# Designs tried in a protein design chat: miniprotein binders against a7ua95r516to809. Part 141

Target 1, 294 residues: a7ua95r516to809
Amino acid sequence: ASLSLLSISDLVPDLQFIFFWMSNAIEILYFIQQKSPAYMQTIELMDDKAGSKESLLSATISANEEAMTILEEVIMYTFQQCVYYITKTLYVVLPGLLDCNPFGTEPSSEQCRRAAGVCVCAVCVMPEAVRRVVSVFQTTSDLLQQYQVHSEIQSQMFAYLFFFTNVSLFNQLIDKGPARGWFQRSRVLQIQASVKILLDWAKGAGHNHLAQKFFAKFCSTVTILASPPQQLSQMSWKALCAEHPSLKPVQLHRILTQYQLMAELGPLPIWQPSSEDEAYIYRTVDLLESFENH

## First folded at step 10 (miniprotein)

Design rv20
Fold by ESMFold2-Fast, scan of step 10:
Structure rv20 (fold): chain B 294 residues (1-294), chain A 81 residues (1-81)
Amino acid sequence: as target 1 above (294 residues)
Amino acid sequence: SKVRITIEVEGPPRVAEILAEVIRWLAEEMGAEEVEVRVEDGRVEITITGLSEDMAKWLLELIKRLAEKYGVKVEYEIEEL
């Protein structure tokens, strides 16, 4: 199956059914949870003949527990299916974000401005790679709202999607960045601008808190790499660790090493790891992030 | 494009009953034209008519997952309409 070649629009019919099932399963679960205490109280207040009230209470508790367990599994399964479809699509489009130039104007964009006027050509300046990522998030938001999925579940969905995006972008930058020139200052500034477009979308969609929380690692990385040499050279290792707590010692060390190399700063004694952190600097197994929860 | 699926669930009677209720609900929400449930000696037979082939296969996959978790046996048959 080649879901990686499908646009998010091609998956909408499948996602619509899954979101519909998930929304209804959640409503039924909440209904059972809300009604169970009142029903139990009603049974408890009934006239009791030998064993009849206890038998009803036991049977009802067992039935409600079984029903809630099955509904919870349906909710978890449908949630996992949505995540699978959406993240598979994201995985294909995310690498393009590291290569695009949001500051650049193409010949067609310049020609459009000259021929049709500045305002008419405004849409042409957004990079296609950024638009594709935003489209995935927007379609997800639209479906969650269309099927009235509870806000708590919506938050969990975007928490995971932002987590996935952060890990994917961070791993791509750290692993492939040196070979692709992504650590060069001009490229880092382009990446920073592209990420800001995603963060601005998240803020507009009401997910600013989640975006700030789950993009922290990638944002810290880009912030360090985009820092002017004069500013960064005045910070100690301890100060950098305090400003960027999302980064592991080995990750921070790799980022600073690449920064020194690209900026031609040479060795800087002020970026000396603590004796505690020094033990972890060369743990290559901890360099890349896992898609699993820690 | 539309199918009829017959699902046979065998296991502890209460578990089979609850699974049948979940299956009925899901099939109805998915737009099934008819859902019929028959209970015999700890076996539950569910006949669902009018779902698309893709939706029917997805429902069967969910049912298999739930059945494995609860230790019930599931057999099924799909018929093109």
Scores: ipSAE 0.015, ipTM 0.431, lowest interface PAE 6.8, mean pLDDT 77
Fold by OpenDDE base, second read of step 10:
Structure rv20 (fold): chain B 294 residues (1-294), chain A 81 residues (1-81)
Amino acid sequence: as target 1 above (294 residues)
Amino acid sequence: SKVRITIEVEGPPRVAEILAEVIRWLAEEMGAEEVEVRVEDGRVEITITGLSEDMAKWLLELIKRLAEKYGVKVEYEIEEL
């Protein structure tokens, strides 16, 4: 019950504090790593007046090692906390992405973060369900930039968030899709359009490569389901495997089986798995994606 | 020789306070004997006692980098003890 009311905006104050500490810890760590060798060399070049040089060097090495260890722990902890809070908000808004109709006339949100009143920015013209998802990512991006978080950590953050989003959407589509009618052609086209808006945002935000990589499985699934029966029925199992390498054999087989049922197609010999893949299509444990395999 | 460093930070109150906490933590990890922090309306004064001159210089370089990153003004004085 309480999770359904959680918005990314409600978490901004907490996230700001975490991002600040994360950014500082990273900066300090890099500073120590860059300056420590030069500092050690300076100590080594000092005249050994009264044997104090070795003790100073040892003490400095120990202090730097301890500081780096603590900083690494702070970075890891703050990263995990950010991911935890952001993924909770994603968990709430992601189901709406599968149910939304992006072709409908939805009123622009009254609350644009960029302008008072009717805003025609790329985010404000998005369907509400898509905008809610994009808002999580945009808020994350804005905070990362505001606190000047190191680019590598920004990339890792978005990689994980896209991974989480892909797993969530893929698993929901595979598990609940047949029952909810998400495999119907009209619904698939809506999902495809919604995902395209999200990918276009990711491209505009400079995360095109990460988005293409981590959304590959969900995008492949949607692409197959969006394909006209006349086109898809001409593609062999081997051709589909080659075109959609992100899908496991069991996943592809499930998608095609559900597609056959939805399209009222009889058995298609051309979609029969190869002898090599035949053993793998029955591995139902591999059907859904795991959140642990990042 | 050991030194006393007085650092003044001017900036947005929240940023100055957090920077002060970072400086305090660093100074303690570097073996400072005493660290005092005074906060008043976006001005933070930090007094660090008992660092070696070399460690003090290192800390000040880091503080300068952090100050540049956060767009805060930092001034400091070093006194030999």
Scores: ipSAE 0.061, ipTM 0.557, lowest interface PAE 3.0, mean pLDDT 86

Design rv21
Fold by ESMFold2-Fast, scan of step 10:
Structure rv21 (fold): chain B 294 residues (1-294), chain A 81 residues (1-81)
Amino acid sequence: as target 1 above (294 residues)
Amino acid sequence: SKVRITIEVEGPPRVAEILAEVIRWLAEEMGAEEVEVRVEDGRVEITITGLSEEMAKFLLEIIKRLAEKYGVKVEYEIEEL
């Protein structure tokens, strides 16, 4: 596993090349879309003594459509390649987020630079595991800005990265949580604090709306698990579903079952599913999230 | 009707090199039969063969825009094959 650990820094040269191509392709496409009508009008206004004007217009339309198709394919391909490299790095570093302690983490003096007696390291006070995740997002943001990638493409990139992160963290917690002890209250509070650092970064980067949207499932999960027993035991199944609409019945039932066990509330389910949800709590195929867009 | 385009790029070395790579790639994707890049006497020369006249003219419009964006000087000549 350690041998497969990749640093985002190792991918920067490859990412720079891909972002360069993506940015240029987007700009060329935009230029063609804006200028092509004027160029075609210029041809249309030309004198045509030989009857070649219609042929020239048809050839220009064909060439324009072909060029736009090629550029759209390049944009799509380079976007997918960026996503591939970035998510591959995220996949390696994300599990560490669930197993770190932000309350007791003291960065090494070597990791925290001092300038004239002042610590200047913006990320040196966060856990190493959280710092690695933030580093991936920050490097992505820096490259998008360096190559002047259009803001809508930047939003689409972070929407997907947050979606991927949410799915990865949720699946890791649900699948591995019981064996790793991650459902224990002290561990859940550590996870919640680590996630808050990540969400605070997203807010500072101008992506608060995307983070709130795409982290909803994982945030709901840790919110429920961090709830005091007195508060959570007073909520009905219907009330929990209403407050956590991102969770499927099987997912909510699994979370509540783990909470019940960890809080030592007894082995029998306290929270009774509604009649319409009863069949769905047994759909184990729906327990884990897919990395594919729904 | 197929054409040959000869393009000369003059500017800062790395910028001219990058623009030449972009031009070569675009020409290949647009169906050029042959693309040659030469670095001679501090300038980059690109020869593109086998594009239709209309595709060649369209490529040149793109190149003019990129030249403006990168602040480099571009000179070109089109020859009918």
Scores: ipSAE 0.014, ipTM 0.241, lowest interface PAE 8.1, mean pLDDT 76
Fold by OpenDDE base, second read of step 10:
Structure rv21 (fold): chain B 294 residues (1-294), chain A 81 residues (1-81)
Amino acid sequence: as target 1 above (294 residues)
Amino acid sequence: SKVRITIEVEGPPRVAEILAEVIRWLAEEMGAEEVEVRVEDGRVEITITGLSEEMAKFLLEIIKRLAEKYGVKVEYEIEEL
């Protein structure tokens, strides 16, 4: 009950504080890493008149290592907290993406947060369910830029968020899809269109490669399900495996089985798994994706 | 608002001096306008001027952790400018 009320906007004050610490810790860590060698060299060039040079060097190394360790802990902790809060928000809004009809004329009733009045920007014209998901990512991007977080950390954060989104959407589609009618062609086409809007946003935000990589499994699933029966029925198991390498044999088999049921197709011999894959199609433990593998 | 921080480090002279150098570097990177380090009778006094209150708090948390790990005593005063 309480999770359904959490919007990304409600978390912004907490996220701002975390991003402040994260950004500063990264900057300081980088600074220490750059200056430490020069400082050690300066100590090494000092006259060893007091026999204390080696002790000074050792103590300096130890102090720098300790400072760096503390900063790394701060970076890791703040990163984890950001991911925790953002993924909670995603968890709430992602189910709406599977149920939305992007072809419907939903009135953009919400005022654009960026402009007074009716905004016709790409985000404001999105279906509400898609806009809510994009808003989480956009808010994250805006905060990362506002606090000038290092580009590598930005990439890692988006990689994880896309990973989480893919796992969540894939698992929901595989587990609940048949019961909710998400495998019906009309619904699949809606899902495909919604995902395309999200991918187009990711491309516009400079995250095209990450989005393509981490959404591969969900996109492959949707692509197969969106395929016309006449086209898909001509593709062999081996061809489908080769075209969709992100899918495990058990996952592909489940998708094809549900597709066959939905399309009222008889058994298709060409979709029969190879002898090599036959043992793997029954590994139900591998059917759903784990959140722990990242 | 900008602040002035005065930090006193008590401990083995070598450790206090090294900690002072680390603090100086941190303060400079954080945008301090002035950093002064004074060494008197095995005590190190560091005066940092021109940090924001938020940056000062961040620096002090790092210093506290360093002090705990090195077993040195650190006292500080913050003055609003």
Scores: ipSAE 0.020, ipTM 0.432, lowest interface PAE 4.8, mean pLDDT 86

Design rv22
Fold by ESMFold2-Fast, scan of step 10:
Structure rv22 (fold): chain B 294 residues (1-294), chain A 81 residues (1-81)
Amino acid sequence: as target 1 above (294 residues)
Amino acid sequence: SKVRITIEVEGPPRVAEILAEVIRWLAEEMGAEEVEVRVEDGRVEITITGLSEEMAKYLLEFIKRLAEKYGVKVEYEIEEL
């Protein structure tokens, strides 16, 4: 085995194998589902000269149900294996998205000096960290299309990948953000721009609805943190809760507290939870999202 | 190159029969030229002819995974045509 970090490219041969089997199992399942009624009708219309028609009918129903169960298990297993390996790769590359700068490089860098005559500060670049994440999604999309996996399964795959990405990014930002300076406005704007590249990819790939649904929590978090102090200070707690329904009161309270600390803002009455929400905040101790709990 | 695969499935009779039927349908869908299923003395034998060596290996790996999950023993032989 390799001791180096695995890229999505290293997993392509294994993923091709799994996608191939998943696609074939789905097609066989559909074939059985489509042909079963016609075959049963054929048995029903047969001349029962031997007197065994009922036995044949019962045996055929039982056999078809068992075959469908096995194929469903195969589809589920191959789906879970694909998700497992793809999310394992995502877990390794996602933290880099929180540290990269998509607005270009500093003019004083060695690379900028060597590229004399070109203004790099105005160039919008896809950072390597963002490219790695996009590559995971693009490779997944390419394999699903190559093996003609049904669109419903493709949607379920990306729903889970987006869910995983959202939870991973949200948890990392909330848990590690203060220590890494990720709540500073300049860093938040970089994170927001990087996430936009990811969301633009999803829209181009036909998954805009899924991306909006499953990235809602992380997007709300980044939107709040990127808001100008003037704008946030004009919003009541009730207005913020209404604007960001994907955030739990305890999560919203934590985000606003970090915003206040990083922006060096004094206590603002407008961010006070209602009595009802304050009681809820005190009842809920789990700040981070679960990868398992839906 | 084309191959012939002979697979023997041993386990609970009903499970072995269903697995053999799934294998038959999968092999046909993959483009096998001939698939024969024989049940003798509680054992199920499947002979698949005409798959490429690459496709045959994929099919066998899939069969091994199913066999492991359902507690069925699978023995196979590949012959180049």
Scores: ipSAE 0.006, ipTM 0.215, lowest interface PAE 9.8, mean pLDDT 74
Fold by OpenDDE base, second read of step 10:
Structure rv22 (fold): chain B 294 residues (1-294), chain A 81 residues (1-81)
Amino acid sequence: as target 1 above (294 residues)
Amino acid sequence: SKVRITIEVEGPPRVAEILAEVIRWLAEEMGAEEVEVRVEDGRVEITITGLSEEMAKYLLEFIKRLAEKYGVKVEYEIEEL
């Protein structure tokens, strides 16, 4: 109940603090790693007048190792906390994406953060449900940039968020789609359009490769479901497996079975799994994606 | 030889305070004997006592990097003890 009211905006103050410490810990870690050899060389070049050069070296090594260990723990902890809070907000807004009608004339009564009043920017023209999802990603991007978080950590953050989004959307579509009518052609086309808006945002934000990689399963599912019956009925199981390698045999079989039922198609021999895949289509444990397999 | 470093940070109050905490932590990890932090109206003064001259030089290089990253002004003085 309480989580349904949580917006990304409500978390910004906490996220700011976490991102700040994460960024600083990374900078300190890199500094120590880069300068440690110079420290050792400097100590080695000191005149051995008063004895324990070796003890000073050992103490310096130990202190650096301890500091690096602590910093790594801080980085990991702060990263996990960011992911935790951001994914909670995504969990709330992602279901709306599947029910969204992007072709509806919703009045653009939305206030753009960039302009006072009616704005026609790419974000303001988005359907509300899509905009809510994009807002989470955009806020994350803005914070990562504001605190100058290392680019590799930014990439890892978006990789995980896209992974989470894909798993969430895919699982909801597979599990609830038939009951909610999301497999109906008109609904599928709405979902496809909504996902395209999200992918276009990711492309504009510089995350095109990550988005294409991590949304592959959901996009493949939507692409198959959006295909006209006349076209899809001409594609063999083997051809579909080759075009959609991100889908497991059990997943593809489920999608095709539900498509067949929805389109009132009789049994299609061309969609029969190969003898090699026949054993795998019954692995129901592999049907839904796991959040832990990242 | 050991040194005393006095560092003045000028910037937005919140940024200056946080930078002071980072500098304090790093100085302690580098073997500082004492670290004092004074905050007044967006100015932060940090006094670090007991670092070796060599460690002090490295700390100052790091502080310069942080100052550049956060767009704050940093001034410092070093006194030999």
Scores: ipSAE 0.191, ipTM 0.665, lowest interface PAE 1.9, mean pLDDT 87

Design rv23
Fold by ESMFold2-Fast, scan of step 10:
Formats: structure tokens, sequence, C-alpha cells
Structure rv23 (fold): chain B 294 residues (1-294), chain A 81 residues (1-81)
């Protein structure tokens, strides 16, 4: 069923099997690595009768190397399968984040308190579109914890998921943004607020460093688009490139061009590309990001 | 060689089913020629052909680790056929 591919809850049974296999393969690999020296030493201490010691030692080395190779392949395959299912679900829900208005979901009947100059509601309802994305990440975190997957593998999983999310959101914003009005200031502020909720979740989940690293391109894009005209016009092309190193020249040029159009700053570009960057500005192949990790 | 492994699982029936599936897959990946698995009332019986005795020992260690990870009590028996 195609519908089961659109919902994280529908994929949980399949993901549970794959996470189970991956986690167990990792533990078995660790166990073999830890026991190999002890087994070799035990064999070396045996009495050699009719060459049995040499045959056993050789067989043990071959078996250990074969087992480790198989387990490494299993770990890689199951990791790729988890990533495939999770990113497939993310791809469906991510466009909703760009259309979300987090300011329009305030409950009219809940109690609110003032805390440190900020109104704090007793009941907070996360916008549905943001909740769908957060639910995918939370479910992934829950499954990694349930199957006791090693923390290093958990970090690698979230690194890739954040990489995928960043690429997907950036490509959608750049490619579809003009037609969907996403570059309009009011929509950019809504996107910025929605992304902040997602990043706050990542921080709370212990993935702040990964989120900062892998969301850099999309965050730079949103930051530029949300900047006041008076502030942005004070920055040179060189200064913008230095402040936003994750953006390629063609990407930065596209973003600034859209900003000028939406802010009605006139037909002449305020930000002049350097001679060294000019050659890359018209390279269409560099506009959208690849889903292949470089 | 031909080896039969019998596992008694104390816990939810689903755990025995998952263990049976993982053991079948792992034995096949380790080079077993034939693997037959039967699951009934928390008992998992596995018959493996073509796996070396050394590789069969790694499979048993894998089963022990899986059982411990799920916090389920597992009693096992190995028999050479």
Amino acid sequence: as target 1 above (294 residues)
Amino acid sequence: SKVRITIEVEGPPRVAEILAEVIRWLAEEMGAEEVEVRVEDGRVEITITGLSEEMAKYLLEAIKLLAEKYGVKVEYEIEEL
C-alpha cells in the first residue's frame, strides 16, 4: 500500500525489524572483536597433536575474518534500509513545514502565564506540519533507544537525516519558492519560526552540534531572507560569502535576487559578485543540492 | 556438518518469532547451505547444514546476545546430527 509509505506510524513495524537486525549485528561484531585475541591465545597454548593446532588456528582466523566481513555488510545494509524508509517519510512531510504558519495555531481557551517577559501557555499545541516532521525524528530516536543502538551509530543516523532534511528543504525553497510565494517576507518569518521549533527539538534530544552542522545551508538561506533591508544592504558580497560559507555563489546570487524582488529594492543589484565568483553564478547544475553526501 | 539448535524463550511470543527470523537470516549470511526453523509455543528449533562448527559457535553467541538485549530468559541446547 502506497499510503503506508506516507506515514511514519505505518512504517514502524518494518523499521522495528531492521533496527533489531542492525543493533544485533553491531553487538555481535563487537563481541567477536573483543574475543578474537583470547581465542587465538587459547589455541596457541594447546598441545599440537598431528598438526591439529595449526589447522584449528588457521580455520579460526579465516572464520573470524569472514564473520566480521559479513557483519559489517549487514550493518551497512540495515543502516541504509533504515535511512531509506525514514527519509522517504520525511520527504512527504517536509513541504508542509514550508507552508506552515506557527503563529496561527494559538488556542483561544487555554491559560497563559508571563515568564521572563514571555507568555507561557499551560497547554502548547505544536503546529500539525511541524509535529509531523518532529514525530519522524522522535520515532527514530525512540527506536534507536528501544534497540539500544550504540551512540556513535545514533549520531551517524541523525547526521544523515539532518543532511537529508537540509537538502530537501533547501531544494524545495529554491525550486518551488518563487511560484508558491515562499520568498515573501511574511512567509519567510513563518518558515524561520517553524524551523526554530525543529532545531529546538534537536537541541533537546542532544543533537545540537549535528543540527548546527547539517542545517547550515538552509539556516543561512532563511537568515538572509529574514534580514531587514537596511541591515542586508550594508553587507558586501564578500562579507555575505564569508558569513554564509555553506552557500555556493549561484545559490547566494539566487537568494539575493529573490530578496530584491520581494523587498522591492529596485532592478539594480545591491550585491555585486566578485570576479572570481562570477563564472559560477550561471552554473545551473550547482543551484540545487545533491542528496549524495560529499 | 549438520547441527540442531533448540531454544526455549520465556517472554512474549513475538520475541521468539523475531529471534527465529534473525537466526535464519544470519545463518544464511554466514554460509549455511540449508536452514530450517520452527517456532511453536516459545520453542525455536533450528537445523543448519553446511555451516562450520566454528561459525555455528558464533551463531550461538549471537543468539545469547540477542536474548540478553531483549531481557528475555533463553535456554538453549545444541545437538550434532
Scores: ipSAE 0.000, ipTM 0.220, lowest interface PAE 16.5, mean pLDDT 72
Fold by OpenDDE base, second read of step 10:
Structure rv23 (fold): chain B 294 residues (1-294), chain A 81 residues (1-81)
Amino acid sequence: as target 1 above (294 residues)
Amino acid sequence: SKVRITIEVEGPPRVAEILAEVIRWLAEEMGAEEVEVRVEDGRVEITITGLSEEMAKYLLEAIKLLAEKYGVKVEYEIEEL
């Protein structure tokens, strides 16, 4: 009940505080890293009054090391908190992406807050379910820019969020897809269109490479499922493995098996796994993606 | 020689307060003996006591960097103790 009410807008005040601290800690850390060597050199060049120089140098080194350690901890903690809050919001909105019909004329009932009247911006013309997902990413981007967070940290944040999104969507599609009819051609095409809108947004936001990398598994799955039976039935197991290297053998086998059932295709010898892959197609533990190890 | 630094921060209240906390933390890590923070009418006054002159200069450079980043005005006075 409580999770369904959580919007990214409700988290903005807390996220602002965290992003501010994260940004400040990064700036201070970089300052120490850049200035500390010069500062130590100035101490080393001071006249040695009876061993005071060595003690001052040692104290300064120790203080800088301690400060850097604490700053790194603050950066890690604030990063983790941001990821935690943002992924909670994504968790709520991502299921809607699989159920939405992007071809439906859902009236864009929500006026773009930035324009008086009907906004025809790319975000306002999005299906509501896609817009909710994009809104999480856009809010994150806007906050990162507002607080001038270092570009590397921004990249890491989006890498993780795209990873999380891919894992979540992939696992939902594989686990619930057959039961929810998401493997039906018409529904697959809707999912494909929705994902394309998200990828187009990521491209426009400057995250094209990250999006392509981290959505590869979900995109591969949707691509296979969207393929006409006449085309897919001509592709061998080896060809499919080569074209979709992001998919584990067990995942590809599961997708093809469900495709076969949905398309009412008889057994296709051409989709038979190689002798090398045959041992791996039964590793059900590898079927779903883990949120761990990122 | 040890110094006393008085820092005045002018800016948006929330930004000034958070910057003051950053300055306090940094000063403490640099070996300040005492750090006092006073907030009044959107102005933050920070008094740092017990830093060496060299460490005080280093702290002031860090503060300047942060002030420039967030567009806040910082003024300071240094007194030798």
Scores: ipSAE 0.018, ipTM 0.459, lowest interface PAE 5.1, mean pLDDT 86

Design rv24
Fold by ESMFold2-Fast, scan of step 10:
Structure rv24 (fold): chain B 294 residues (1-294), chain A 81 residues (1-81)
Amino acid sequence: as target 1 above (294 residues)
Amino acid sequence: SKVRITIEVEGPPRVAEILAEVIRWIAEELGAEEVEVRVEDGRVEITITGLSEEMAKYLLELIKRLAEKYGVKVEYEIEEL
């Protein structure tokens, strides 16, 4: 399948339709669930021939159950479509986060041109690559709020988006990191700062708990890689496993091996896995996380 | 007894149009025999025929809720068939 070059802005009109339908389907479902019993009681109390009233009640129950089933399918389908389009957009912009430098204090020439007509102050601005990722999350948040989608669905949406982002970033870093130089200390600190901008956005948007939960694996990875050599070399394998339970032994071993190499801590292994973990690491073929398993 | 409902929806054009489509779909699921939608800039007219009086009342209560949520103005008329 070809990689989509569509920006989040290009998808907004289509997403507006999908969110509108999702919001309406949720409201209709809620209305039927809340009002149906009272309405059924009204029919039941009607002064009419038993056969006629029973026929109307039966028809109402049948129609109501059919409508609820269809509404649930519509909600599920529209949710899946939103997730599909949003994650497709995220997939395109996420790798840029691993290559950007958020420590710049002066705006780039491009940023100065965008701010034409306003005096450019020496203000720290969000890197373009981070801005693209945040724009996807912000647009999603804006659309969910604009169409008044129930808060539970909003939470489920961001839980999935954060899960997807975590897996994507972790897999990119582990798979391509050595070749791209991403394990070098200066690059790790840049990645850590960029991730902090995303997490700060999530906190501001009311999703701090979800971000902490679903970014755990990538955050653990970056935290380990950003640790000073003196501090990390004093920690045992057991202590690291306890501090970073989201990492599988094979993943932790890969991270520590790359850390030892980049920090030039010599050829002798510093972090020895337990016999059980070593056996697991030796036979494990799959290092990367699955986007389908959560 | 069966009724004919004429509903006029007035608001932002896109919102009014989408709400009219939602109303049409619900009416069909509730057993409407015929549903007709006509659009005039920012104003949409929906004619629903063949619903029982009780089903019509249920539909109108739902429409009122959706209209209030989206800030859309709704007027309706019911006539016996």
Scores: ipSAE 0.012, ipTM 0.456, lowest interface PAE 8.5, mean pLDDT 78
Fold by OpenDDE base, second read of step 10:
Structure rv24 (fold): chain B 294 residues (1-294), chain A 81 residues (1-81)
Amino acid sequence: as target 1 above (294 residues)
Amino acid sequence: SKVRITIEVEGPPRVAEILAEVIRWIAEELGAEEVEVRVEDGRVEITITGLSEEMAKYLLELIKRLAEKYGVKVEYEIEEL
């Protein structure tokens, strides 16, 4: 109940504090790693006034090692907390993306972060369900930039968030899709259009490569389901495996089976798994993606 | 020789306060005997006592880097004890 009311905007104050500490800890760690060797060398080159040099060097080494250990823990903890809070907000808004009709006329958001009143920016013209998802990612991006978080940590953050989003959307589509009618061609086209808007945002935000990599499984699923029956029925199992390498055999088989049922197609011999894959299509444990495999 | 460092930070109040806490933590890890932080109207004064001259120089280089990152002004004075 309480999770349904949680917006990314409500978490901004807490996230700001976490991002600040994370950014500082990274900067300090980086400084120690880069400057400590040169500093130690400077101490080593000093005149040995009554054995004070060795004690100073030892004390400096010990202090740096302890500081680095603490900083690494702070970075890991703050990173984990950011991911935890952001993924909670994603969990709430992601289901709306699958039910979204992006071809409908939805009013512009009354609350634009970029302008007062009716805004025609790329985010404000998005369908509400897509805008809610994009808002989570945009807020994350804005905070990472505001606190000048190291680029590698930014990349890791988005990699995880895209991974989480892909797993969530894929699992929901595979598990609930047939029952909710998400495999119907009209619904699939809506989902495809909504995902395209999200991918276009990711491209505009400089995360194109990460988005393509981590959304590959969900995008492959949607692409197959969006394919016209006349086109898809001409593709062999081997061709589909080659075109969609992100899908496990059991996943591809499930998608094709549900597609066949939805399109009222008879059994298609051309979609029959190879003898090599035949044993793998029954591994139902591999059907859904795990959140732990990142 | 041990030194006393007085650091003045000027910037947005929240940033200055948090930076002061970071500086305090670093100073303690470097072996400072005493760290005092005073906050008044967006100015933060940090007094660090008991660092070696060498550790003080190291700390000041780090503070400079942090100050540049956050766009805050930092001034400092060093006194030998």
Scores: ipSAE 0.308, ipTM 0.722, lowest interface PAE 1.6, mean pLDDT 88

